# Designs tried in a protein design chat: VH-VL binders against Protein LST7 (LST7). Part 31

Target 1, 242 residues: Protein LST7 (LST7), of Saccharomyces cerevisiae (p53237)
Amino acid sequence: MSSTVISLAHFCDKHGPRIISVTQSAEKGTLGEELLVPDYPTESYCESCLLQFPEESTRSMRCFIEDVPFITTQYSSIRYQLLNSIIKRAFSEETMIYDNMPFIFFDDLRGLNLVIGFKLYDENARGNERRYCFILTVDSRSHDDSMKMLSEHWNFIIGGFDKMIAYIKNIHKSEFLGKNKTVENNLETLNNNAFIGSYLRANKSKFGRNLVSLTDDKFLFVRIHKWNSFLLHTVMNENKLP
Below, E stands for the ipSAE of ESMFold2; O stands for the ipSAE of OpenDDE; V2 stands for 0.75 times the mean of E and O plus 0.25 times the DockQ between their complexes.

## First folded at step 10 (VH-VL; framework fv_anetumab)

Design f6 (from e3 with heavy chain Y101W; at its last look DockQ between E and O 0.61; V2 from the best seeds 0.72)
Fold by OpenDDE, look of step 10:
Structure f6 (fold): chain C 242 residues (1-242), chain A 119 residues (1-119), chain B 111 residues (1-111)
Amino acid sequence: as target 1 above (242 residues)
Amino acid sequence: QVELVQSGAEVKKPGESLKISCKGSGYRFTDFWIGWVRQAPGKGLEWMGIIYPGDSDTRYSPSFQGQVTISADKSISTAYLQWSSLKASDTAMYYCARQPWEFGWFDPWGQGTLVTVSS
Amino acid sequence: DIALTQPASVSGSPGQSITISCTGTSSDVGTYNYVSWYQQHPGKAPKLMIYEVSKRPSGVSNRFSGSKSGNTASLTISGLQAEDEADYYCSSYTDSDTLVVFGGGTKLTVL
């Protein structure tokens, strides 16, 4: 069964490309229990990599839209290897432009992937930037069907991601400016800088920060879950891929 | 300037234990990986493993898993490579190198430590 | 064992351009842009020349350039100089349990 998933990934200063969250759908009329409790090595995650829900003990979130379960976890037990390869490729692409430029790639093994990257300024990060991307993955061997679906829902998908990214950027900016008023004029410029060679810079004290910390929004991942679920539901209902 | 300085050359016999060191300077030692690379005489480079000194997270090449131990002391910005029992086949130049993330490139490199194991 | 394939040796005259190839698989060079090139002079430690296929570290001559096509990465040295005579190694990230793999190395001789 071809499935579509949405992932949030980031470039970890320690680990490189890492998945923060994966939103998946289960079969209609089920509870999607197989997606709720993934077995993954939690010790391999650092502060920057963490998916945090308001309830500290919660590792996953589930909702239902028209009797279809949608689950967000940090780790996909079913597709982890595939998704991990996808994000590594995504972050390795030279053509990847951050701040809402879509990047599409396809192969027989990894399916069709739409990537939208964005950056957040953080002086505690290497290069003073945190890099993220949303990835829509269509796990189908049919390139034509996947492209058709993507084309038919292009504005909706891109618009959805743009709204999410804009929201994240806005709350981050508000949080950042509240704490650091002196950097207000340079924030936009800093976010647009190329990461070329920045990974070798280590003159300042750096430490990991997750998105909840960066935005001061403890419900951020709940919102992302809701958005992703809605996007997936809409795309899946209109175009069922074999 | 970022620099890695390794311990001096070692001459050992088979069966002996050995621990060599790599000291980093000019950067925050805990924020970068340290990798070890072996080069046998007249041969190419072989990736052995890496360690993140900040939390001692360690990764080994399958070929070297169980054969060596990689460790670090962040208090003195030093990484270590050690053998419990050396073999003649362990004769090689050993390099440490800084790595930005888990599978990134190596830069800079230490000057290397020559280990000679002979009866 | 995953191995990257390099020619054993390449030669050129001063002022010429030479290319060293590094061939991998779809599990390494073919899929990811995480290819690096290192220069090693006799009795010296390797030096990073190229990272992420085509990027140059600060201080490395612009005579060195990198590219990739399919499963093959290439290092090109233009305006060959005597000082370029060295061994060159490629490396790449891999999807296997071996995170990083090196090529067999290429000896460059300047005639």
Scores: ipSAE 0.746, ipTM 0.874, lowest interface PAE 0.7, mean pLDDT 87
Fold by ESMFold2, look of step 10:
Structure f6 (fold): chain C 242 residues (1-242), chain A 119 residues (1-119), chain B 111 residues (1-111)
Amino acid sequence: as target 1 above (242 residues)
Amino acid sequence: QVELVQSGAEVKKPGESLKISCKGSGYRFTDFWIGWVRQAPGKGLEWMGIIYPGDSDTRYSPSFQGQVTISADKSISTAYLQWSSLKASDTAMYYCARQPWEFGWFDPWGQGTLVTVSS
Amino acid sequence: DIALTQPASVSGSPGQSITISCTGTSSDVGTYNYVSWYQQHPGKAPKLMIYEVSKRPSGVSNRFSGSKSGNTASLTISGLQAEDEADYYCSSYTDSDTLVVFGGGTKLTVL
């Protein structure tokens, strides 16, 4: 099965580092059913941590590229503890500065990891920011082999992550400006005491928000799934790069 | 001023129940974890578990699972540590402390509650 | 079982620099940068001195600094003063259900 995965993670105000989604491939010609995750209750799941597809009952997303199945789930039934360790290390690295500059780390247990962190402004988050990263993990290769593969695909991988991050930031900026415009419109009626009281309470509210909510894009995780599947397929298919 | 104020010292007999408290002020109590730490006389610090008062999500160290109950009443910004049946080995200083996420650092600490269990 | 190893005691004279070690494994200190240090005077609650390996909270003297190398984190106190005499504990995130583990503590004596 897949030795290379792409994860999306964030630093949750309540939980600290948490995985939101992981994308993996299965063997060409199979259906990849071993990577699917059965439905599970989400009553106790944190809103900001939850992988949210448009259909409420969907817990796994699958697509096929040249007969290779690619599957995205919130947690990996095979690699759950490993991936949790990776993101806890990644968010603790001094080089995680959330400025879209990539960094890497490697060890024998966690493999080679390419990380790009980014942040979104949100008044409902601690410190007015929510922190995220995309991680490419290669956990089955030797250090030399993993570095060689990464260096051969560097521009492609970084460019791919940059494009998805730019998309997310752009549609979040549009949503944020819409919210500020709404607050600005309400501020034109600030002489009304009832509104001032409500506004002050709203500004102090802290609660988890899903990326779907932050971007107003109910298909966001479907787009991430398809993009990550494309990136993985291209990296795995080294003979087709120019 | 962020502070945690704990209930006073307790002297108990083996088999008795006990509930000690930790009241937070100067911050939004529901936005942070409250952790409990034991320190036996002359010994080091032991993490017992944590609670997120906002939703009562509670985690225990394996050493203390089933030995104590951690709870909170967010309406009065108070967390609790509770025993149903005390043992002499429960004699210790018990601290509460605030944590920014489930494994974050501890700041501030309460002043401690000394629990003495003897016949 | 899982514990961070600290020396039982260290001593120094006023004005000296001293270092307290905290040795873990690749499951904690060796991999993660979630190490904290606490000072505890007798009969008092612990006080956060260093968090995330090397960060100092407001109100903590710049004589206190933290670092790590490999599986060992270090607290360094420069310009040792009588008021520094206390017990010092490290803590770290660990890959276990306990989540956070403390070291056994180090008694610092100012001679």
Scores: ipSAE 0.755, ipTM 0.886, lowest interface PAE 0.8, mean pLDDT 86
ESMFold2 (binder alone), look of step 10: mean pLDDT 92; pTM 0.946

## First folded at step 12 (VH-VL; framework fv_anetumab)

Design g1 (from b1 with heavy chain P100E; at its last look DockQ between E and O 0.68; V2 from the best seeds 0.67)
Fold by OpenDDE, look of step 12:
Structure g1 (fold): chain C 242 residues (1-242), chain A 119 residues (1-119), chain B 111 residues (1-111)
Amino acid sequence: as target 1 above (242 residues)
Amino acid sequence: QVELVQSGAEVKKPGESLKISCKGSGYSFTDYWIGWVRQAPGKGLEWMGIIYPGDSDTRYSPSFQGQVTISADKSISTAYLQWSSLKASDTAMYYCARQEYEFGWFDPWGQGTLVTVSS
Amino acid sequence: DIALTQPASVSGSPGQSITISCTGTSSDVGTYNYVSWYQQHPGKAPKLMIYEVSKRPSGVSNRFSGSKSGNTASLTISGLQAEDEADYYCSSYTDSDTLVVFGGGTKLTVL
């Protein structure tokens, strides 16, 4: 059976494209325990990569919608390699993904993927920007079925991601302006400027910063989890792909 | 200017240990990876591994895993490549290079360290 | 060992354009835009000429350009000059445990 997954990824200054979070659904009537414990996060994480929940000891989140478990973790134990390759491909594409323009690609291995990217200004990052993307992955070998599903739920999916991205951008902007009243122009510049190559990046010392810190929203990943869960549930209930 | 300067040429015998160095300057040493690349005489470039000096995170090519040790001293902006026991087949030019991220491109390169292992 | 495939040698006359190919698989060149090209003169360290398939570092001549189609990346050198005579290596990220792989190298001769 085809499964749908939503991932939040970012381009880490240290690691390159990396997964921040993966939201997955388990079988109805189960607890989805197999999704809670990523057995082998073989990849290192840094502060920028950090999935942070309000409770420091919590590295995963679970909720139930109509007896279906939805779980968000740093990595997917089941689809780790697949998701990593998807993320790397997503970030290897042209900079247009950061303009909130949906990018879609499909292959026999990776299935159907919808990518929406966005950037946040951060002076502590290389190039003064943090790059992120949401990825909807339909793990199906049927291109037609996957595309049909996507088409039927296009406005809902895109609207959902846009809303989430807008929320993140807004709270980030508020946080940023609160700290830096004089730099309103820098945020606009980030949105309008083409990708500055790595060679134009400042050589000053930079450090990692996660989304919670950037937005000053300790519940950000909870919100993302809930949103993703809702999105997945809605899409899955309406279209059971073989 | 960003620069990597490597230690001088080495002539060793099989079985000897060796540690060569790569010193970075002109940039934040802890914020970029350092990679090592081998080039045997008359041969192509071979990726060996990388290290992130900021936290000493290290990745090896499977071909070099267990064969060499990559390390770094961030206090002096220096990365190292070392062998516990050299082989004749280790004879090569060894380059260090700055790497933007874990699997990114290399720029700039060190001038290279020639290692000759002969009985 | 996983390696990218390059022609062993290419040649051209001054002023001409030449292209060097780098062929990989869907696990590297074919999927990701993390291809780089390096120039190496005899007895010298490699120099980055192209990164991310088509981007040029500062200071690199605009005569050098990069592209990709399918599983094959290409380096094109226009207006060939004598100083362009060198070995050229492509590299790419891979999905394997080998994060970065190099091509076998191409010797460019300027006639």
Scores: ipSAE 0.696, ipTM 0.857, lowest interface PAE 0.9, mean pLDDT 87
Fold by ESMFold2, look of step 12:
Structure g1 (fold): chain C 242 residues (1-242), chain A 119 residues (1-119), chain B 111 residues (1-111)
Amino acid sequence: as target 1 above (242 residues)
Amino acid sequence: QVELVQSGAEVKKPGESLKISCKGSGYSFTDYWIGWVRQAPGKGLEWMGIIYPGDSDTRYSPSFQGQVTISADKSISTAYLQWSSLKASDTAMYYCARQEYEFGWFDPWGQGTLVTVSS
Amino acid sequence: DIALTQPASVSGSPGQSITISCTGTSSDVGTYNYVSWYQQHPGKAPKLMIYEVSKRPSGVSNRFSGSKSGNTASLTISGLQAEDEADYYCSSYTDSDTLVVFGGGTKLTVL
């Protein structure tokens, strides 16, 4: 079976590293129902950590590409502990510098992971920044097999993550400029410079904010789901692993 | 000036209850965890648990679950550690410390509260 | 149960460099970079010296440095001074319900 997944995670001011969403595939020809999670009320959950679909109570999104189901949820009911371990390692790596440059790490337990970190300016976050990453996780039996798969798809995955990150940053810029006209020419610098971000944090209330709020796009996670499903399907299909 | 100021030393008998306090100032008390750390006489440091005063989310080390209660009153920027029935083995120095995130580092620390339980 | 292993004591002469080790497992120090170091003088509260393996908070002398290799984190004190005589504790995130564990502590004696 394939064990490749794509995750979106962030470094929460309260929780530290947390998964926001994970996209997984199920077996071709099935409905993937084992990957769905039940809906439940979310009003008491951490706003910055929350996966939010347009329907208020929906906790899972599913689509099909060539009869393969792809499911996006806040956590993997099958691999919850493993994926949490992966993001705690990823955010602690010295190479996580949030400059949209990829890095990888590997170990026998957590597999091969391709990570791209990025920042969004938010005066309601500590240090006036929120830190995120996209992670492709390949949990194959050997480092050599995982590296072969990754090397064959390197440019495709990086390009795909870059496009989604650029989309998120652009619509965040639009939301931010709609509320803060005076700082227009500094936004890209603020998103990429922690020193400037720290400059303002002492003067603002701090609280969690969802990516939907930061981008003013209630369909953001639907778009992420569909894009990550496409990326994952392409990687799995071209490798044709057993 | 970020500070944590703890209540004074306590001398108690076995079976008595006790509630010690940790008051934070100079920062937004509800935006950080407060952790409690035990140090028995001549021994090392032991993490007991944490509370997030903003929403009262509370976590305990398995060694201390059910042995002690951690609470907070955010209206007066104060966290508490309490026992319903003290034992002689509870004799220790107890520190509170501000914790950056759920498992982050501790900075600053309170000055400590010495609890002595003897008959 | 899960503990980080530190030597019980270490000593050095003024002006020398010393290193204190903190050995864990692949469930903590070996995998993650969430290691902190604390200095504790007798009768005083601990003070943060190093966080996230190698970062120094403001106000901590650059004579204190941290590093990690494999399952072992290290605190190095260069230019040893009398006021460095204290107990030193490491801590780390762990893959457990405890979340954070401390090492047993190392008494540094300046000869």
Scores: ipSAE 0.781, ipTM 0.889, lowest interface PAE 0.8, mean pLDDT 86
ESMFold2 (binder alone), look of step 12: mean pLDDT 92; pTM 0.939
ESMFold2, look of step 13: ipSAE 0.692; ipTM 0.844
ESMFold2 (binder alone), look of step 13: mean pLDDT 92; pTM 0.940
OpenDDE, look of step 13: ipSAE 0.655; ipTM 0.851

Design g2 (from b1 with heavy chain P100L; at its last look DockQ between E and O 0.53; V2 from the best seeds 0.62)
Fold by ESMFold2, look of step 12:
Structure g2 (fold): chain C 242 residues (1-242), chain A 119 residues (1-119), chain B 111 residues (1-111)
Amino acid sequence: as target 1 above (242 residues)
Amino acid sequence: QVELVQSGAEVKKPGESLKISCKGSGYSFTDYWIGWVRQAPGKGLEWMGIIYPGDSDTRYSPSFQGQVTISADKSISTAYLQWSSLKASDTAMYYCARQLYEFGWFDPWGQGTLVTVSS
Amino acid sequence: DIALTQPASVSGSPGQSITISCTGTSSDVGTYNYVSWYQQHPGKAPKLMIYEVSKRPSGVSNRFSGSKSGNTASLTISGLQAEDEADYYCSSYTDSDTLVVFGGGTKLTVL
């Protein structure tokens, strides 16, 4: 059974690599209820690791595109351990330097993975930065079949990830400028590596922060859900955008 | 600058209790894991477990689960390793070390605490 | 469960280069790049020499370098000096409940 998913992950200061969300589809014409897990344990999740929707009790989100259900959740009973293995490998690759340049890896257990890493400035994080990635995982076929699918959609997927990353960076920049007026004259260096050396000398309170808090956008994960669903739908229907 | 200082050597008899300490300085103690590593005489290094002093989240290697207790007092930047009833096989050097994340590398290490358990 | 295999000993003459191997499996060294190396002189605590396969912490000589190929990580010491004589341990993340494992250690003798 073929399965293609998009994950958002980060490098937690406490835990190391952790999945924040996974978006996947169910069969056309179904409600996808087997993937919709609204009631699962969250007591052990730290703030920076948690998938957060506007309603506090909501732990999964569903939408439909052309009668295909797409579900985003943090807990995947089917693939949780495999996805955690994938991100632990992804964040350990030497090409993971958070420069928005894509890289891929493949093995027979973890499938073919397209990864784009990025950073957000945050003085409450170790090293004044929080590290993230989006991952497309293709686990439906042999290496050759997976590479064929990826090559056919390469520019579309990279462009799609780049747009969401740029969106996140832009609204983070807006939230950051609203709180930190005094750093405005260094705007060209915001959300890049230029701040590492300067801010490593400042000892600030350290604690986990959710992406919702970093962007001041309580609908951020709804937007990510809908965008990732769109990307998956396009890739799985083998259509190309002009 | 970043330093872990352990309590002094111990000579004990089987059945006695023991609690050894590891005090951190020069960094934010609550923001990093403290791991414990055993080295039996003439042997290699064995990971025993870790604690996150900020919230007391504690994990044990399966080999040491139920054999020791790892704890911390964040108010004095100190982690502890303790036994309720020592065995002769507990004779070893015990190190604490800072770990960057749940399975991160170890830097720095404490000086070690030699524990000798014999009749 | 999954253990890291190191040679029991290696030796070299002053000025030479030597390599210490650390062999794991696809559950650790073969898949992940979370390998670190530690130097331990007799009666002393271990010291971090290499992290994340090839990265060197500040204050560690550039004579020490790390690499990985397949399931085997390697520590290379160039320009051997007498003070390099010590035990060397590798460590890695593993896909087991143990999380982190050490190799058995390698005694380096400088002849």
Scores: ipSAE 0.743, ipTM 0.877, lowest interface PAE 1.0, mean pLDDT 85
Fold by OpenDDE, look of step 12:
Structure g2 (fold): chain C 242 residues (1-242), chain A 119 residues (1-119), chain B 111 residues (1-111)
Amino acid sequence: as target 1 above (242 residues)
Amino acid sequence: QVELVQSGAEVKKPGESLKISCKGSGYSFTDYWIGWVRQAPGKGLEWMGIIYPGDSDTRYSPSFQGQVTISADKSISTAYLQWSSLKASDTAMYYCARQLYEFGWFDPWGQGTLVTVSS
Amino acid sequence: DIALTQPASVSGSPGQSITISCTGTSSDVGTYNYVSWYQQHPGKAPKLMIYEVSKRPSGVSNRFSGSKSGNTASLTISGLQAEDEADYYCSSYTDSDTLVVFGGGTKLTVL
């Protein structure tokens, strides 16, 4: 049975394309326990890669919508290889994904993917920017059905991602300006910076920084989880792909 | 200018241990990977592994896992490749190179260290 | 061992354009745009010429260009010059336990 997954990924200064979080749904009436604990060895992560919930000991989040469990984890135990491949491919494509333009591609293994990227200014990052993307993955071998679903829910999906991205950008901007009143211009220049050129520059020592830190929102990933869960539930209820 | 300078050529016998070095300059040494690449005489390039000096995170090629040890001393911006027991088949040019991220390309390269192992 | 396939040798006359192919699989070149090309003159270290399939580092001549179709990446050298005579290696990220793989190398001869 086809399923839909939403991932948040980033281009880590250390690791390159990496998953930050995956939101998945389990079968109605279950607890989705199989999604809570990754069975695969944990890949190396750094502060930038870190999924952080308000409770430090919490590595996953679960909620229920109409008896359907939705779970967010750092990695998917079930779709680990697939999602890793997708994320790596997403970030290997043209830099146009970072201007909020949706990018769609069909994975050779089994899925249609919608990618929306965004950037956040950070002087502690290589090139003074952090790069992220949301990925909607329709895990189906049917390209036509997946495209149909995507088309039917296009405005809803895109609107949802845009709102989330806007929220992240806004709170980040507020945090940034609160600390750096004179650097408002740097945020504007982020869009004009060459992607690769900045990474080749020898800069001062940089360090990892996660989205919670960047936004000063300790509940950010909770919000993302809730949003993703809502989005998935809405899309799945209206279009059950075979 | 970003530069990697490797230690000089080595002539060893089978069974001997060896540690060669690669010193980085002109950039933040701890913020980039260092990779090692082997090139046997008249042969192509072989990826051996990489290390992130910032936290000593290390990745090996399966072919070289357990055969060599990659390490780094960030205090002196130096990466190392070492053998506990050399073999004749270890005779090769060894290059270090800077890698931007785990899946990235190599730039720049060190000048190479020639290791000759013969009885 | 996972390896990318390159022709052993290519040749061209000064001023001509030549292309070197690098063929992988869907687990590397075919899926990801993490293909790089390196030039190596005899007795010298490799030099990065192309990264991410088609991007040139600063200081690399615009005569060098890269592309990819399917599982095959290509390096094209236009306006061939004597100084271009060298070995060329492609590389790619792989989905395997080997993160980076190199091609077998291509010897370019300028006639």
Scores: ipSAE 0.709, ipTM 0.854, lowest interface PAE 0.8, mean pLDDT 87
ESMFold2 (binder alone), look of step 12: mean pLDDT 92; pTM 0.939
ESMFold2, look of step 13: ipSAE 0.714; ipTM 0.859
ESMFold2 (binder alone), look of step 13: mean pLDDT 91; pTM 0.939
OpenDDE, look of step 13: ipSAE 0.591; ipTM 0.839

